# VH-VL binders against Holliday junction branch migration complex subunit RuvA (ruvA), part 3

Target 1, 202 residues: Holliday junction branch migration complex subunit RuvA (ruvA), of Salinibacter ruber (q2s5c8)
Amino acid sequence: MIDYVSGTLVDKTTDSALVDVNGLGYRVHVPTSTYKRLPDTDEEVTLHTYHYLREDDESLYGFATKAERTVFETMTGVSRVGPKLALSALSAMTPTELRDHVMEGDKSRLTQISGVGTKTADRLIVELRDRLADLDVLEDTSPLSGGSDARAEARADALEALTELGLSKADAERSIRQVLRDNAGIQSADELVRRALKADQE
Key: E = the ipSAE of ESMFold2; O = the ipSAE of OpenDDE; V2 = 0.75 times the mean of E and O plus 0.25 times the DockQ between their complexes.

## First folded at step 1 (VH-VL)

Design f03 (framework fv_falbikitug; at its last look DockQ between E and O 0.04; V2 from the best seeds 0.00; counts 0 for: pae O 13.2 > 2, placed apart)
Fold by ESMFold2-Fast, scan of step 1:
Structure f03 (fold): chain C 202 residues (1-202), chain A 124 residues (1-124), chain B 113 residues (1-113)
Amino acid sequence: as target 1 above (202 residues)
Amino acid sequence: QVQLQESGGGLVKPGGSLRLSCAASGFTFSGSAMHWVRQAPGKGLEWVGQIRSKANSYATYYAESVKGRFTISRDDSKNTLYLQMNSLKTEDTAVYYCTRPGTIFGVSYYFDYWGQGTMVTVSS
Amino acid sequence: DIVMTQTPLSSPVTLGQPASISCRSSQSLVHSDGNTYLNWLQQRPGQPPRLLIYKISNRFSGVPDRFSGSGAGTDFTLKISRVEAEDVGVYYCMQATQFPPYTFGQGTKLEIK
């Protein structure tokens, strides 16, 4: 069983990465969220992997974070939810966002996932609600932070500032998500706060 | 007006324990991270630790010199910050300050307000 | 940990004359966001520390214009253009670029001669 792969990134496409580990090439399927965080080819990369093994299907999947891997494993454990749908979900939203939308019963957000219509959204809400309820540990490790320690700290500082100014945690988190979705290049907590406050006023 | 007031300092023998309190007012305490900083007599400043707000799951961070011996906690209902000090050593003798990270333009990378300090003396 | 080193450790100055304090960091204080989180604190005898300057050169509320900060990378300076009696105390630089921990210089004692 392969729990992670660490080596040189040889090739990447929007849905896969080829990693050279001491002369052995591992092709791993990745969600778009992981693809966006991959380094340039010939650079070092580490991916958290999940070995999907079913009677007629065996594939290796890779993720930038353990949180994404946990969501993928949880989703594919649900009847009629396969790896393609699970990858689409992770490409459309973060683990924390997915948990929140499932727990809130937000069908509109869930139907934005490729391959998810109203009937599938209803099924995900019913079947994943209990399974995702205990994913609160993913809150501070969300890929929304850009995956860097510096970005994670900037987001944590922005949350402190916004809540100190009287915003609820839910409102602060939502505003930060919107800012980062529109402006992925923002690196500073002060810019995150300024834009989040403007978004809240709108 | 922002105010921070420490209490609980005193004389204690090596190996003993002491709990410090910091009463906060004049800002939204529950939404703010808080820090402890100490100063040995005639010496410089040393960061002791931080506790984040509920929004960041009350995450705590400690200086290596106190890790495993000191615990930071808070009671948002009382606007009070705590420092539980166990296994005290003579080198822990210092004035202990609570301080808040400032929110100048929404960013907290400086200590804008400090309490008056409370003296902890560890001696035999 | 980033080590902060101040020079001089003691600075006797004549009232009305300028004073200068240097601070050097063991690593660049440029954060990944492009900002430099170098701050200066003042501690008057028997009082808690007080924020003077944040992010190299920005004066905190209520701080007189005679105080100025400058520098970049690893080398920083605090200047007092015209020392007054109330300026007696210890001055500390601190870095907030890398956390944890936040680290401070050893302090510079400003004395009137």
Scores: ipSAE 0.065, ipTM 0.607, lowest interface PAE 6.3, mean pLDDT 82
Fold by ESMFold2, look of step 2:
Structure f03 (fold): chain C 202 residues (1-202), chain A 124 residues (1-124), chain B 113 residues (1-113)
Amino acid sequence: as target 1 above (202 residues)
Amino acid sequence: QVQLQESGGGLVKPGGSLRLSCAASGFTFSGSAMHWVRQAPGKGLEWVGQIRSKANSYATYYAESVKGRFTISRDDSKNTLYLQMNSLKTEDTAVYYCTRPGTIFGVSYYFDYWGQGTMVTVSS
Amino acid sequence: DIVMTQTPLSSPVTLGQPASISCRSSQSLVHSDGNTYLNWLQQRPGQPPRLLIYKISNRFSGVPDRFSGSGAGTDFTLKISRVEAEDVGVYYCMQATQFPPYTFGQGTKLEIK
């Protein structure tokens, strides 16, 4: 599959980019949030892509980040959720916001996504909860964003330990996020687990 | 077309000060982090520091070799990056480049466009 | 700081022959996101550096296909399958996995002998 396209941006609309890669023009469908970050035409651009192929539908979708692409893949794997709905979600909120709302069961925020009513929001919460719980590597943890490998590693280890102790992945993720909000300097999995167990008892 | 142009280099005595400028065009400067990298004559590349966009509170980071002596700033209304160098040492003698990180999406961590460089000579 | 060590430091090569440059990091360059941010730069005489290869093996736009990158973990290689006169200059590996600082190898000078 085509994993990314990198080339000259020759045309853009509010929902697509045409990228010229050495004489091959790729029309890539993008969420609004990615469109707003596209450069002017004739500038270089790189997009993470997903080649959506079904019997009667073939399209290339593009995203500013790998996390956005994985959310798109995960959502389109849910029954009755197609590419249009997945793009609407990514146009309305970040991957982190979507994950948090799904983990918390926040239907009110999810229904703000175009095409998502209360029944669809319920389905997203139920079907995405476990799929998004183990997508920790989808966070933008790049060095330029201020991320740290030690913190990301400790978080992954703590998640494994908490699930072995009986927490659901969703509950473990929520508890770890709360601990890290309150104690940003923690880089030990043992300390994360200890504090997360106390926070879960709240 | 992305362009970066450094200026303000020259000869200065140890203990002196110098301010470098980098004029940027062809991209949304205000949304991009900006970096300084230097190269001593006949030597390799050394990262000097970074300033982030307004959205990231203009946070700055420095190499230990220059921390406390160099200050990176920017003026988004003029599309200009600055490097204020104080307490200069002979070891600071180098060509100074301004550069930007990867694409505007932050999808990679490489420097895709570099200025021509400006020479700073610190000598008795 | 991650130390990047290049070998050789000088590489005289015959026009039309292959060249190979090695880069070793003091620790793994695999980022928590699963990517390895190891890049190769070329600096022609009198020019600023330019990007050749990013994330181990991806050629940047406009880079000839005679340049290739490979490696994993801590050991990386830049290869030129057939050296041309325009390839003279200094080549640097660079890591962007851990910051601050970003660190570079000491450089490999490629010369036509």
Scores: ipSAE 0.000, ipTM 0.446, lowest interface PAE 12.8, mean pLDDT 81
Fold by OpenDDE, look of step 2:
Structure f03 (fold): chain C 202 residues (1-202), chain A 124 residues (1-124), chain B 113 residues (1-113)
Amino acid sequence: as target 1 above (202 residues)
Amino acid sequence: QVQLQESGGGLVKPGGSLRLSCAASGFTFSGSAMHWVRQAPGKGLEWVGQIRSKANSYATYYAESVKGRFTISRDDSKNTLYLQMNSLKTEDTAVYYCTRPGTIFGVSYYFDYWGQGTMVTVSS
Amino acid sequence: DIVMTQTPLSSPVTLGQPASISCRSSQSLVHSDGNTYLNWLQQRPGQPPRLLIYKISNRFSGVPDRFSGSGAGTDFTLKISRVEAEDVGVYYCMQATQFPPYTFGQGTKLEIK
């Protein structure tokens, strides 16, 4: 099974990455969260992959973190939950957020996932509650590699987002700095925002 | 690749104690519950117990047959699972396997990987 | 506890012929999530158990297609379309609910005639 793809990012879309590995190009489906963490084209990248093999479908799904892959694999084990839905979930929320919502039975949050209705939310809650709770490592701060520009952009976006959420610019900057000190590899604005908010509350 | 390796088995007298270890690799051990399953010679499989991950406060569950005598623990920093067996009985004689629920690579893969097992013989 | 009952306990089979093992649970193995956590394990002589089938009918990695699982509710079947010499061993059904205890069938010993 293909557990990772490491090579040069030659193309990226909002839902996929094309990685050249010694002349072989792998098209990898990625959630938005991973897309946002991708480096620029022509840079090196490593994706944790799930090789989806069915009789009528063979696809690669890639993630920035092992935790995301794990959650993807876990979700696709749920009845009537396919890869598309799992990607949607990971695009909408982090693994830890998903776990929390599942454990809390927060259907309102789960139904915000594209393709998740009430019934699906119920299934996710029932099936994943215990299984996700068993996962300790749902966060991975390992960088996918990328230029300083990506990080700078993420920082800027995070700053804007945090200020829109009501934080003062000074507080937002402080929180972001703290987050980046602890996690220098973060390249996603969303992740910065999430962690910054958490840090601000502590 | 997922690997599990049990150790610590041996001969012990009734009433004695023994500590088994299971070394894990190839997956995020700390994020996984772990199980012990045993098999008496020529007999079937019997679930012994489990320990959950740190996220679940290392909660432990045991088969009725070993409750009060066996203790499961883990050291996530060493990727090692333990089974402390006290007050051993002859009926505890078995090959002891460590296994995982398979949640790391999908919830569908319950007990997807097993160690080679370690033999525990309780005899006078 | 959920009791798993296998039949037969011994299954002598001629090479190339099919084999069938039944597993019955004392209660429904259908989880509230809609899944049925019934697994089949294979244990070859002198080896640890190996996962064959998970959730009734899904073959685990590396499992030949001559193995198939079916069933629903409380009745389950493992089938081997054409038994090979390497298939000799003991087969166990098990229920893998989220709550302990996890329970196994008695095992079915598959032998070559």
Scores: ipSAE 0.000, ipTM 0.524, lowest interface PAE 13.2, mean pLDDT 88
ESMFold2 (binder alone), look of step 2: mean pLDDT 90; pTM 0.922

Design f04 (framework fv_falbikitug)
Fold by ESMFold2-Fast, scan of step 1:
Structure f04 (fold): chain C 202 residues (1-202), chain A 124 residues (1-124), chain B 113 residues (1-113)
Amino acid sequence: as target 1 above (202 residues)
Amino acid sequence: QVQLQESGGGLVKPGGSLRLSCAASGFTFSDHYMHWVRQAPGKGLEWVGQTRNKANSYTTYYAESVKGRFTISRDDSKNTLYLQMNSLKTEDTAVYYCARDEYDSSGYEAFDIWGQGTMVTVSS
Amino acid sequence: DIVMTQTPLSSPVTLGQPASISCRSSQSLVHSDGNTYLNWLQQRPGQPPRLLIYKISNRFSGVPDRFSGSGAGTDFTLKISRVEAEDVGVYYCMQATQFPPYTFGQGTKLEIK
């Protein structure tokens, strides 16, 4: 029902954010990955939300990216997987990593998630394989804050540079996505270009 | 051999309390969600409640008829499930079964193993 | 709550003849994961319930092939191709699609006539 919340960050803890939206305070549960991206208090913030409504639990969950929200929604749709386990998964690995481990059937890596034993890992592989196969975990056009998305600007600059160096737009986009898939923390266009050129050669 | 054995049933007056136990053997108890199901004399089956496993934080769920009066708990180190029944009513008279919730990679989610049951009679 | 309705409530049957029990749910039992969690239980006199069939048509371990389940959506059937003396008892359908609560049919008593 609530697709996003955009407003002033009033308070944050390691597992929640309080967002003031025109006088209404929304307390939103977040994974560690989202917490690390939250701005300072009194800054503007936008979170992609999932309104979790089940038999005896109603809570609002928030994410820095649509990919994280999709993973959370997909996981909590699996029988015996609740919000706590889904948040643990997102705190342990990125959406891309989770997708890849599910696709590969990597039970060993999945059991490293807090609360996931061998039986639960098997269930995740069976239930999530098809549902996560086409997940675009690298694309998010919504900013986390009201300011510029520095990473999106770096990607645009890298795409321009790679195209000028002779790559087709499609090849440049594939190389950039591959680099970001492996190194999500890269912020500079120069580093993206360097890594993408190396990836394109191999 | 996979087995569940209930104990603790008996005669109790309305408003009284009783604690049921369910001893599990022959399987890894800590992996499974567990349920309590009851059956009034000559009547059908009624689900009472569920406890989830450690991976799901031992979350509990209850039928509306018992909410606030019954509490489900478990001790994985002793392979034992418990049902604490408070403020008992005559309509709580039933045989109480514990049941294992089997969830395999095919996802069938069924109560595949049941105990023999223990009779609880609430009467003045 | 999903209400489960069984028909008939009592089924007298001649040994060696087929028996059929119907179960209807007040709502679709198709889960968001695509599975239908409709189960059948057998309770012999003086014994606890026993899982017979899970997810519409899958026989549980040790269940004879004369038992079969079928159906979809809201309408389900349990069939016994050739009733034997040991089949006397009460049969329950159960839904595990929407919980809590899990809900059961009122039971069908299978009797020898």
Scores: ipSAE 0.000, ipTM 0.449, lowest interface PAE 12.1, mean pLDDT 82

Design f05 (framework fv_falbikitug)
Fold by ESMFold2-Fast, scan of step 1:
Structure f05 (fold): chain C 202 residues (1-202), chain A 123 residues (1-123), chain B 113 residues (1-113)
Amino acid sequence: as target 1 above (202 residues)
Amino acid sequence: QVQLQESGGGLVKPGGSLRLSCAASGFTFGDYAMHWVRQAPGKGLEWVGQIRSKAYGGTTYYAESVKGRFTISRDDSKNTLYLQMNSLKTEDTAVYYCTRDLWYSSGWYFDYWGQGTMVTVSS
Amino acid sequence: DIVMTQTPLSSPVTLGQPASISCRSSQSLVHSDGNTYLNWLQQRPGQPPRLLIYKISNRFSGVPDRFSGSGAGTDFTLKISRVEAEDVGVYYCMQATQFPPYTFGQGTKLEIK
């Protein structure tokens, strides 16, 4: 029902955010990965939301990215996988990392997620493989491209774009490094520039 | 997923005014430069104008054919782009699309487009 | 303003055969950053334009590998290796190197014969 919540961040805890939308407070459950990216209280925030409706649970979940929301929605569609486990997965690894481990059948890595045993890891591999194969998290999702080469090119392109904007080379490089530290999976220059501009603005 | 949805088109008399809206979702609207592009029935694409993000001063640029008659604005709090069209001419009859673009990025391209809204200027 | 010229303006093609569309610019599209901002758009009948290729040769997300772009400076080509029924539509080249204004080619109508 509710695809996003945009408003003033009133309060945050390690597993939830309270967002004030024109006088109406929405308490939104978030993974640790989203919590780490939340602004300070009294600042504007936008979260991509998923309204989870089940007989034993009715809650609003929020995510910093649509990729995180897609992973959450896809995981909670799996038999015996609930929202708590899906949040644990997103807190343990990025959407791209999760996709890669599922595609590779990396059971050992998946069992490191809190609440995931061998049987659940097997179920995730079988049921999510097809659903996560087309997950568009990065601009370049081709398995044939050199990941490091593509990323290096994207960084060079982003650096050039930011310096043309009037940022010093040092400031542009610092912004790019901050973005990549927070979002290691980014490979497109466009996404790097967008996030660097957001960081530079505030 | 990125979505853009135009609205506000319709039939208007020459010399009249109309305001189009473009509702955006699935991305941080305020970070992107936004464009209006139009297409007359059976004809090609024509760029109408753009508005930059607040980081670039929110400046507007227009095609010569609409300069002085059209005004582009945005409301980042509502994720909405606007096109105010004044002194409409029959030549302005077209489907109007909104599209996003990253200003000063290495990927300067119109990556996502709305479905378009039809503006017909006729007596 | 940079003028974009496409040839042919109409291209009847047999299903499974290749198609090629040319785009020429009145000025070099090489930007000061070394990149060339020549993009290709596809518009299927009754649908909005869709980004197909950006910066000469990069396929946008979801675009099948039968589409390829090439070229440099002022001369660019879009190729479809094996035309499928869903490829019917109008193809536009556009430049984003010098703006305002952004400019488009006249469009090439791809038809199945």
Scores: ipSAE 0.000, ipTM 0.414, lowest interface PAE 20.7, mean pLDDT 79

Design f06 (framework fv_falbikitug)
Fold by ESMFold2-Fast, scan of step 1:
Structure f06 (fold): chain C 202 residues (1-202), chain A 124 residues (1-124), chain B 113 residues (1-113)
Amino acid sequence: as target 1 above (202 residues)
Amino acid sequence: QVQLQESGGGLVKPGGSLRLSCAASGFTFSGSAMHWVRQAPGKGLEWVGQIRSKANSYATYYAESVKGRFTISRDDSKNTLYLQMNSLKTEDTAVYYCTRLDYDFWSGYAFDIWGQGTMVTVSS
Amino acid sequence: DIVMTQTPLSSPVTLGQPASISCRSSQSLVHSDGNTYLNWLQQRPGQPPRLLIYKISNRFSGVPDRFSGSGAGTDFTLKISRVEAEDVGVYYCMQATQFPPYTFGQGTKLEIK
């Protein structure tokens, strides 16, 4: 029900954050990757949240990015994979790294996740391969650090335009990334689309 | 052309106050997070603070050395960023730059546009 | 806070010779999105800083190809293959992985012999 919390950070520990939203305090569990991005207490923060409700556990989890939340939700949907293991995965590797290792079937890297042995790694590869293949890393990035919101919007618009023109999402993301690497000053969706199409043909 | 131009620097006594301005042109100022970075004479760069866009509730963040004494604000209708400096100390003597942060994963969270700087000297 | 440490603090070089500047972070700069936000800035005498390199190795628009960045995790290097007179100035590494605060190295002054 709660899609995000945005307010003043009252307290933080390595595994949790307390956010004050107009006098209402939300304590959320966070992976280490999110903890490292949290501001100091008394500063503003926005976290993407997931309400985990099971017979033996009701907890709110918070993430710096929507991609992290998607990984958490997807993992906890797997039989015998609970919130603790999912948080450990996000603390050990990024959503993109996790997706890539699952797609590659890289058991040696997956077993670096605390609580993941060979049998669990095999289960993650089988269960998550199709589910993580559609992970929208570009769309799900939500920087906690402020910046050029207009540029972020232009990037999203360019991605949509490129996919409408027949590029796959992966190809569109790669082309946009390449254009921005070479021409970081571009701010318009039109210019991003034009240069991405040229880059894709080269 | 994309530009940032600071103004308002000068000489102030310890305990005094000063307000800096930064005029932005050539980009959509209202959509950008803006930062202040300072440089004491002969020393390196030090981050001072950030103000986010309206979409992020104009949230502000400050370096510990200035917290409680400095306030960042903005007027999007005038494309202008402000730094209100109170209870100034001699160690606040520096050139103050305003800069734009490009914050997404594509663009590197880089300070890509810088002003020329304005000198603040705190001395008795 | 992530502490950024540069070596050397001063680098006298002969025109046309290579220069190398190192930057070390007190903790890994790998962000949750998989990127490493290690940036390099150049400050010429009397001028504001300018962006040289972002995300370890990507040259910003207008930056000559004699500048290159490399590294991973906590250890990063900026190289200039053939130093030119206009390269004189102070070079800073910057981390943008953890905020607040953003932190800079102490700076490396590049001087012509």
Scores: ipSAE 0.000, ipTM 0.435, lowest interface PAE 16.4, mean pLDDT 80

Design f07 (framework fv_falbikitug)
Fold by ESMFold2-Fast, scan of step 1:
Structure f07 (fold): chain C 202 residues (1-202), chain A 125 residues (1-125), chain B 113 residues (1-113)
Amino acid sequence: as target 1 above (202 residues)
Amino acid sequence: QVQLQESGGGLVKPGGSLRLSCAASGFTFGDYAMHWVRQAPGKGLEWVGQIRSKAYGGTTYYAESVKGRFTISRDDSKNTLYLQMNSLKTEDTAVYYCTRGSYDILTGYYYFDYWGQGTMVTVSS
Amino acid sequence: DIVMTQTPLSSPVTLGQPASISCRSSQSLVHSDGNTYLNWLQQRPGQPPRLLIYKISNRFSGVPDRFSGSGAGTDFTLKISRVEAEDVGVYYCMQATQFPPYTFGQGTKLEIK
């Protein structure tokens, strides 16, 4: 199917974007988190897309990141979880937050998702735990934030190094994200590892 | 291989008009936004204006100092960018550069990657 | 408009020594998309500007690794680890976070003493 669309954003609403690709308009449904990151109309935009095909329902969904797309695809694969609930989840929390809460069994945080009560939260924990364990949120490059440069390579290298030093993937990712929030200019994997290890010790 | 070459500069009296051209080669001209940037003698850089590609609406933007007097246009069939300058003032005296601009949302940057050699515009009585 | 301020305005340097140029913006340069569009240009005497560094710290094609950029928010630095004769010229920071207009620092002139 269509893995991404890249073109001019001609129209946007809180739940959709219309992208003009050389005269052909693609309307894609987006979570609120993606809407907030969309540029102004008449600007360039690239969205990671998922073609949802079911009985009597064919729609194109667009996301700012590959991790958001993976969460959407994974959630809609769960029995009784549809696109509306998956979009609500992505509008309430990031893919990393969702993965972490599922892995930790944090029902309180999961019930913040519109349409998710205690019973649905329990089901999400059971069904998504194994499916989200391999989610790579550091290679979750947003076209709108453009993390695919040397910096993204440094982040991937730092994650590998921290994991080899005994940190869990989740702990390594949290440490790297915290370091980068305070020190956005860091470009080297060595510097990221050094600062992340110091942060972990504190 | 990417080349930009300005022409059309010269000496003009205050209130006069001049049209600058920028000939592009070595890339698909129509796919890029193009900019004009000027530099007064011995001074720093000042952005003059921008024209987006046709795929992005062909919209134009101008610095406040030239708005209403300068018009940017492009002819993609001729790989040429234009700057029409009207009602010229002595403070418009500068070297005018054309430069290629890109917003690449996969990498997330706006930058002026290639520049022409510049053409001198002198507005004097 | 975002105002860009560079220090120093003039930097005499001995060949082989390091040089450092600072750039400060009147507002944060973090765009709503999460990127910081702070670029550095080099202008050698009698030549047009040349893109040196884009998005804080990324070297443009053909730029030697002795050039490095760093910073975040409103404070940015361009460093040359070992100044060569060809590095003489004027260096400009520029922002592309908020336009129109794109705005430039006033320039820093690097001279061999």
Scores: ipSAE 0.000, ipTM 0.422, lowest interface PAE 18.5, mean pLDDT 79

Design f08 (framework fv_falbikitug)
Fold by ESMFold2-Fast, scan of step 1:
Structure f08 (fold): chain C 202 residues (1-202), chain A 126 residues (1-126), chain B 113 residues (1-113)
Amino acid sequence: as target 1 above (202 residues)
Amino acid sequence: QVQLQESGGGLVKPGGSLRLSCAASGFTFSGSAMHWVRQAPGKGLEWVGQIRSKANSYATYYAESVKGRFTISRDDSKNTLYLQMNSLKTEDTAVYYCTRESVTYYSGSYTYFDYWGQGTMVTVSS
Amino acid sequence: DIVMTQTPLSSPVTLGQPASISCRSSQSLVHSDGNTYLNWLQQRPGQPPRLLIYKISNRFSGVPDRFSGSGAGTDFTLKISRVEAEDVGVYYCMQATQFPPYTFGQGTKLEIK
C-alpha cells in the first residue's frame, strides 16, 4: 500500500495531480479541497494517498491531510458510496464539518453533497457516526508541501548558501531540484549543498 | 470459487436458543458485508440482518421481527459468520441462508447478493 | 418499508416459449445517487437462491442471455426469451434502494405445462 507520495508536482487539474517521484509519475485523484492547497507546478508536494483496488479499477487518491484521507476511506466503505461521491463530500465540506453533521444527524447539511439525497444521508449518519467520532483526536491534519517544515527551511538555507557560493538563483534551484529528484529523503541544508556542488562539478 | 456453507440448524423448543455458522472461502471475507436471509417452508425470502466489515466497526442491522432476540457476529480470522438466535418463536422456523453483499464503488455503484450458501434448516416446535 | 409486488404468482409455460414476470414497488427505486437497485433472483426446487440480474438489466456472471431485465421507477420486468426445463423454479425481485430493510417480492413460480 502507498501511504504517501512526495515529489515534484508536474501537472494539476481540478480533479487530479501528477506527481513525479524520482522519475516515476503518479496520477492521483484529489478533491477540490486538496486541489486548492496544491502548490504551483514544478514545486514539491506531499500527498497522503489511498490506493483503491477493484476488478479493472485501480486508482490512487491523494489528500492534503490525513483527516481527508480517513473520511474518504470511511465513506467508500459505506454501501452505495463510491469514490466519486466521497470526493464530492470532501469538496463540499471539511472533515470536521462532515463529522459534526453526521454526529448531530443533520440531514439537511448532508444532502448539500452532490449525489446525496435523504436516503443516502440517513445511511451516512448510521454508518459513519462512531467511526468519524475519532476524527476529533487526530493531532496532525496539517498539509504537507515539499515535506516537513524543517525540510522547507533546509531548502531555503541551501539556496542561500549556493547563491553566496556564486551560483545564480536559477542554477541553485535547478541543482537542488536535481539532488532531491535523486535523493528525495534529504532533510539537511548541509547535505543539499554538498550534493548540489558535486552535481555542478560535471 | 466463492463458497458459503451454513451449519448449526436443528430442532429447538419455543423460547430456546441456537447458533448458526457460515463458513466462507474463495474471497476476502474480512472486506465484505454479510447478510442472513431466511425462508419459511413454502414461503418467500425475508431479510434477517447484516453485519458490516471491520472498516465500518462491525455495525449490525436487524429486521424488526428479530431485533433484540438475534445477534450477528463474525470472526474474520476464521472466515466465519455467526447468527445467535435467542427466545426462538415458532414463526422463526425457516431455512437460514448466509449471503455476501457485493458492492461496486464505481460511478455506477450498486449492491446485490451475489453468492448464497446452501442453507440450514431451523425448526421451532413443541 | 418498500413493498415489492410480483405478478403473476404462478406462470405455466410451454418449453421453448417466452415467459414474462412483473415486479412493482410501492415507492420509486431510484436512489439519490441516480441508480436503481432492483435485482432478480432465481430459486430452483430444493436449491438456494441465485442472482440472475442486478440493477434492472445487468446479467450476473454465468447467466444465459435468454434472461433479460427492464423497467424504471416502480415497474420492472424479467423476461425469459425461450424457457428451458432447467428454468423451473421461483423468481424473486428484490429492492436494495432503501436499507434497512432490503425487501423481496412474494415470488413467481414458473412451471412447465
Scores: ipSAE 0.000, ipTM 0.420, lowest interface PAE 19.7, mean pLDDT 80

